# Miniprotein binders against b1l550: the designs that were tried, part 37

Target 1, 279 residues: b1l550
Amino acid sequence: MRLPEELLERARDIHSEAPSHRIKLDRVGSFGLKVPVEFKGFLLLAEADVWVSLPEGRRGVDLSRQVEAIYELSNPPKDPFSLCREAAISLLEKLNYADSSGVSIRFDAPLQDGESLKYYGVEISSIASDEIINKIRVEILGMTACPCTAELIRAYKSSEIAATHTQRSLGILEVSTKAEHPDPDKLASIIERAMSSPLRTYTKRPDEGGLVIRSLSNARLAEDVVREMIHLFLEEFGHLPEDTHILAAVRSMESVHMHDIYAERSFSLDEIRKEISSH

## First folded at step 19 (miniprotein)

Design yb14
Fold by OpenDDE base, fold request of step 20:
Structure yb14 (fold): chain B 279 residues (1-279), chain A 89 residues (1-89)
Amino acid sequence: as target 1 above (279 residues)
Amino acid sequence: SEFTVEAEINGVRIRIEVEVDGKEIRITVTIEKDGRRIRFMYVITDPEKLSKYLEEIERIIKMFGVDPEEVKRLIEEVRRLIEEILERL
């Protein structure tokens, strides 16, 4: 049943009323929207959150306008990074009582693996106020081989390639910057190159053996992986603003333990450059 | 090389600041409307992406209710100035 629009003339505008308690809210919005995006020729259904701030003198946010804003920009489907930035700005312009806005978008990014696909996780956000801050988090699984166990086995029994335990390890790069979102494929590549070996969706028997041998020959601690990620990141993304903040992390799902091994470093580009230059 | 393009369209003030260092193009956009300011930045290292980001900037400026033809002319001027710099490098 659709109510007559004429009833709007008789109804109070609840959203514009003064609240019972004059308190500013940081975020009011719609969470768990599904929006179409285009990424590397794939049409994906991404999850999105949209929000704005609410001033102390206003009871509620016009939530319908928020939803309209992102869907207008998502038709036709476009690059999720452009959508994120454009939607954050659009929200701030359309909801003129807000002093800040934000958009978050989550999706699995396809990555070609021969004739098959693998993937990595992407979470992006754009927060708009007087300035815009863009954030990206990339997560991809790789394989690590333990160098400590390899050394113990080598000491026990002489072998050209020492056996060791291997496990899945989740690599994480999170970047917050005033620039546009960094290239997600480049971030994923940095993580994979920092691991002992990548994972494969499809392997032929000879390829599987080669993958394992490569991992054993390139054994790395979780600490080694994080340091390598940082090194590779600086080489690829050193052009970003110096106040850009980075989190590099690894969660290794160790195959010999019930628990995971975790390592991380948080830093700004300015901070880490000073640290490395001092050695 | 650096330059700044400024325009006022329908009461909206737009500033586009561009710095070119070799193959790196840094674009900072400032939009002022009704006493509010929004600033955002691009750092372009692949010249092939320049067109994509200029088109995005054009779309963003249009969201502020400005004349689309004037915005188009503004972006075309910025593009021309960047291309002139890149051709000299």
Scores: ipSAE 0.819, ipTM 0.939, lowest interface PAE 0.6, mean pLDDT 93
Fold by ESMFold2, fold request of step 20:
Structure yb14 (fold): chain B 279 residues (1-279), chain A 89 residues (1-89)
Amino acid sequence: as target 1 above (279 residues)
Amino acid sequence: SEFTVEAEINGVRIRIEVEVDGKEIRITVTIEKDGRRIRFMYVITDPEKLSKYLEEIERIIKMFGVDPEEVKRLIEEVRRLIEEILERL
């Protein structure tokens, strides 16, 4: 049943009233929306959150306009990064009482793995006010091989046996910048190259052997992985604004321990360059 | 190698600042409507992506309720100026 539109003349606009308590709110929105996106020829169903700030003098947010804004931009489905940036601006323009808006979009990104596929996690956001801050977080699994155990085994058996424990490690790169979102495939590549070896969806025995040999040849501590991620990031994305913030981290599910190992470093481009140049 | 294009379309002031340094193209867009200002930027290192980002900028400017033909002309002027600079390099 659809009610007559004439009722709008008689009903109070509850949202535009002043609240009983004049307290501003930082984020008011719709969370957990399902939005179609197109990524590298794949049609994906992404999860999105949208929000705006609410000034102290306004009782409520026009929530249907928030949802309408992102769905209008998602039809036809398009690149999730463009959708994210455009939706954040659209929200701020359409909800003129807000001082800021935000959009986040989460999806699993397909990645070519030989003749098969694997995936990695992507979460992006855009926060708009007098300027736009774009954030991307990429998470991808790789393999690490412990160099400490490898050295002990080498010393014990001279050069006869190469062995160490290997494990899955989750690499994380998170970038906050005024520029457009960095390419997620490049971030994923940086993480994988920092690991001892990539993971594969499947392997035949000869390929699996090669994977293990590669891992042993590139044995790395979690600390080494984080440092290598930073080095590779600077090579690829050193052009970003100097106030760009990065978090590089790895969580290693060490196969010989009951617990995980974690290493991280956060920095701005300006700060890390000064640190490296001081030596 | 830099330029600025300014326009006022239907009461919306638009400024597009472009700096070209080798292969790197920096585009900063400022849109002002009714005293509200928003500023965003792109740092393009792959020239094959230029058209994609210019089309995104065009879509964003059109959100502000301005004449789409004037926006199209503004973006084409920016594109022509960028391409001219890139051809000299």
Scores: ipSAE 0.765, ipTM 0.925, lowest interface PAE 1.1, mean pLDDT 90
Fold by OpenDDE base, fold request of step 20:
Structure yb14 (fold): chain B 279 residues (1-279), chain A 89 residues (1-89)
Amino acid sequence: as target 1 above (279 residues)
Amino acid sequence: SEFTVEAEINGVRIRIEVEVDGKEIRITVTIEKDGRRIRFMYVITDPEKLSKYLEEIERIIKMFGVDPEEVKRLIEEVRRLIEEILERL
């Protein structure tokens, strides 16, 4: 049932009324939208959040207009990064009472693994005001082998290839920049290269053995992984603005413990360059 | 090498600042409308992506209610100027 449009003439515009308390809100929007995006030849259904700020003198946001803004840009499906940036700006322009806007998009990115697929997690955002800040978070699972246990076993058995515990580890790179979103595949590659080995969706028996041996030969602490991620990031993305902020982290689901091992470093490009140059 | 292209289209002021350092292209776009300003930038290290981001900039500018043909001409001018710089390198 659609209500008669004539009712709009009789109804108060609740959103434009003065609020009971004159307080600005930072974010008002719709969360958990599903939007189609195109990524590397795949059509994906992504989750999206859209919001704007609300001035102190306005009771509510026109939420329907926010939803329309992102769906207009989503048809036909396009690159999620372009969608994110365009939608943030569109929101700010369409909702002229807002001084800021934001869009967040989440999806699993396909990654080729032989004849099969693996994936990594992507969360991007664009926040628009007088300036635009773009943020990307990439999460991908890899495998780590513990060098400490390997050393103990080596010392005990005098073996050339020491056994050690291996585990899945989640690597995280989060980048906030005034530039466009960094390439997610490059970020995922940095994380995988920083670990003992990548994960495989499928393994043949010889390949599985080789994967394990490689991991044992490239044993890394969680701390090693984070440091390697930072090093590789600087090599690949050193061209980003100096005020670009990075979080590099790893969560290792240690197979010998009930708890996880976590390591992180947060930094700006300017800060970390100064740190490295001082040594 | 650097250049700036400025235009006023339907009361919207657009400034596109471009810096080229080797294969790195930095594009900063400033849009001013009704007393509001928005600034955003791209740092392009792959020349193959230049067209993609120029098209995005074109779409973004069009959101401000400006004449599409004038925006197209503006972006084409920026493209031409970048290509001229890249050819000299």
Scores: ipSAE 0.821, ipTM 0.939, lowest interface PAE 0.6, mean pLDDT 93
Fold by OpenDDE base, fold request of step 20:
Structure yb14 (fold): chain B 279 residues (1-279), chain A 89 residues (1-89)
Amino acid sequence: as target 1 above (279 residues)
Amino acid sequence: SEFTVEAEINGVRIRIEVEVDGKEIRITVTIEKDGRRIRFMYVITDPEKLSKYLEEIERIIKMFGVDPEEVKRLIEEVRRLIEEILERL
C-alpha cells in the first residue's frame, strides 16, 4: 500500500529536524543487508553493513538512500572489494551532510582443494572521509602439530618422526591500508603456509598419511605460526604503504587441553621493518 | 617514473597521480567537489589488473555527476601514459 502523495506532502521531514540534543553520531546505517557479489566465478550472497556519520544538527539519516546506494552498485553483481570501495564513496556523495561513511561486507570465499572445495572467511570494510581506508580480515583453518610433545616423545623413544598431538588452528590476518584491499587468496595462502599443514576436504589414504607426516615433520608452536605469517606477509605485501597496519594471529584448538592457545602481533609496516633492521 | 593528470569536469576537480617503479604502479586519486576532498590509492603489482582498477576509478569518478565521456577520455589518457611508461621499462 502506498500512501497518497498528498499525505506525504503534509508530513514533516523528521530526518532534517533539529535533534533534541546536538550531538554528532559516528555511525548511522543499515546492518545485516544481503547483497550479491561475484568472486572467482562464484555468485555469493554476502552480508553487508552500510553507515554514515550524522552531524549534530540533523535528527536522522536518509536510510533509504544508503540502501539504494549499495544495491545500485550490486546490480549486476561485482567483485566485493570494488563494491565495498565504490559504495563507501557513493554514500558520501549521496549523503552530503555526512563527513564520513563506511561499508562492511562478509562472506565465505571458495578455495579450490583438488576436485573439491574448501573455504576461508572474509570480512572487508572501507571507511571514507577525506581519505579512504580499506580493511580486510581473512580467517582460515589449518593444522598444527606440537613440537614440545614431539621433543618429549623423541627424548623418551628415539624416532625420526616423533608422534605428537595435532589440532585445528585458526589463522587470522587483518590488514588496514590506504591502498586497495590486499588479495584475499594470497592472505589465505600465507596463513596455510604458516601452519604445519593445510586442511583437506577429501583425502585418499596415501594423501592422508602424507598430510599427517608433513604436519609431524613441520611441527610449530602457535608462536611459530604467527611469526611465519608475518614473515610471509612481508615478502608478499611489502609494497603496501608504510602506515599499513597488520594483525597476525592464531587460535590453536589444542587437543590435549580444554582451552585454546592464542598468539598475536599487531604492527605497522614501518614498525616491523625497524624492528627487523635492528637485529 | 611519475606523472599527474588533472581535470575539472562539471565543477569537480580530479587529480590522478601515478608512480611507476618497475612493475609496481601506484595510483592516487583525489576528487574535490563542493569543498569536499576524497583521496584513495591503488598499489598495483600485477599489470594485468591495471584495467580493472582503471575501470573502478572511472566508475567512482562518474558517481560525482561528471560527464561520462570526459571521464572516459581522462582514464584513457592515464592508461596510455602508464602503458607508455611500461613499454619503456
Scores: ipSAE 0.820, ipTM 0.939, lowest interface PAE 0.6, mean pLDDT 93
Fold by ESMFold2, fold request of step 20:
Structure yb14 (fold): chain B 279 residues (1-279), chain A 89 residues (1-89)
Amino acid sequence: as target 1 above (279 residues)
Amino acid sequence: SEFTVEAEINGVRIRIEVEVDGKEIRITVTIEKDGRRIRFMYVITDPEKLSKYLEEIERIIKMFGVDPEEVKRLIEEVRRLIEEILERL
């Protein structure tokens, strides 16, 4: 049943009233929307959140306008990064009582892996006020080989047999910048290159042997992986604004332990360059 | 090389600042309407993506309820100036 449209003229506009308690709210929005996006020729169903700030003098947010803003821009499906940036600005324009807006979009990104595919996690956001801050978080699994155990086994056998424990490690790069979102494939590549070896969807026996030898020949602590990720990031993205903020982290699911190992570093581009220059 | 293009369209003030250094193109857009200012930027290192981001900028400016033909001319002028700089390099 649809109610008569004439009632809209007689009903109170609850949203525009003053609230009983005049308190500004930072984020009021719709969370868990499903939006279509196009990424590298794939049509994906992404999860999105949208929000705006709510001033102290306004009781409610026009929630239908929020949802409308992102869905209008998502048809036909397009690049999730453009969608994210454009939707954040659209929210501020449509909801002029807000002093800030935000959009986040999450999806699994496909990555070619020989004759097959693998995936990595992507979450992007755009937060708009007088400036726009774009954030991207990339997570991808790789393999690490422990150098400590490798050295103990070498000392025992005088390096006749190379061996150590290996495990999956989750690499994380998160970038917050005033520039457009960095390319997620480049971030994923940085993480994989920092590991002892990448993971594959499948291998044949000769290729599997090569992958294992590669990992053993490139043994790395979680700390080593984080440092290498930072080094590679600076080579690829050192051109970003100086106040760009980065989080580089590794969570290693150590195969010989009941628990994980974690290493992390946060920095701005200005900060890390001064650190490296000072030795 | 660098340049700035400014326009006022239907009461909306738009400033596009461009800096070109080799193959790196930095574009900063400032839009001001009714006392509210929004500023955003791009750092384009792949010149093949220039058209994509200029089209995005055009779409964003049009969200502010301005004459689309004037926005199109503004973006065309920015593209022309960038292309002139890139040709000299």
Scores: ipSAE 0.760, ipTM 0.922, lowest interface PAE 1.1, mean pLDDT 90

Design yb14
Fold by ESMFold2, fold request of step 20:
Structure yb14 (fold): chain B 279 residues (1-279), chain A 89 residues (1-89)
Amino acid sequence: as target 1 above (279 residues)
Amino acid sequence: SEFTVEAEINGVRIRIEVEVDGKEIRITVTIEKDGRRIRFMYVITDPEKLSKYLEEIERIIKMFGVDPEEVKRLIEEVRRLIEEILERL
């Protein structure tokens, strides 16, 4: 049942009233929206959050207009990065009482793996005010092989045994910048190349043997992986604005322990370049 | 080299600042409407991405309720100037 439109003449606009307590709110929004996106020819189901700031003199946010803003841009489905940036600006334009807006979008990104696919995690956001800050977080699993155990086993058997423990390690790159979101595949590639070996969806026995031998030949501490991520990131993305902020991290699920190890470094491009040049 | 294109379309001020250094293209867009200013940028290292980001900029400017034909002409002028600079390289 649709209510009569004539009620609009008599009904108060609750949202535009002043609140009982005049306190500014930082984020008021719609969270957990389902949004179809198009990524590299795939139609993916993403989860999105949208919000705006609310000034102390306004009682409520026009929540239907928030949903409208992102839905207008998502039909037909399009590139999630463009959607994120455009939606953040659209929110400020449509809800002119806000002084800031934000959009986050989360999805699993497909990645070619031989004749099959694998996936990595992507979360992006755009926060708009009088400027826009774009953030991307990429998480992908790889394999690490412990160099310490490899050395101990070598010493024990005079190199006749090439062995060490190997484990899944979760690599993380998170970038916050005024420029457009970096290409997530390049971030995922940086993480994988920093590991001892990539993970595969499946392998046949000869290929599996090669994968393991590669990992033993590229034995890496979690600390080594983080340093390599930073090195590779600077080669690929050193062009970004100097105040771009990066977090590089690895959480390694060490196969011989009940606990994980973790290594991380956060930095701005300006900061890390000064650090490297001082050596 | 660098250039700036400014326009006012239906009361909305638009400024597009472009810097081309080698094959790196930096585009900074400033949109001002009713006293509010929004500024955003792109750092394009792959020339094949230029059209994609110019189309995104066009879509963003159109959100401000301006004449789409004037926006299209503005973006095509920016594209022409960038392509002219890239041809000299």
Scores: ipSAE 0.744, ipTM 0.918, lowest interface PAE 1.2, mean pLDDT 90

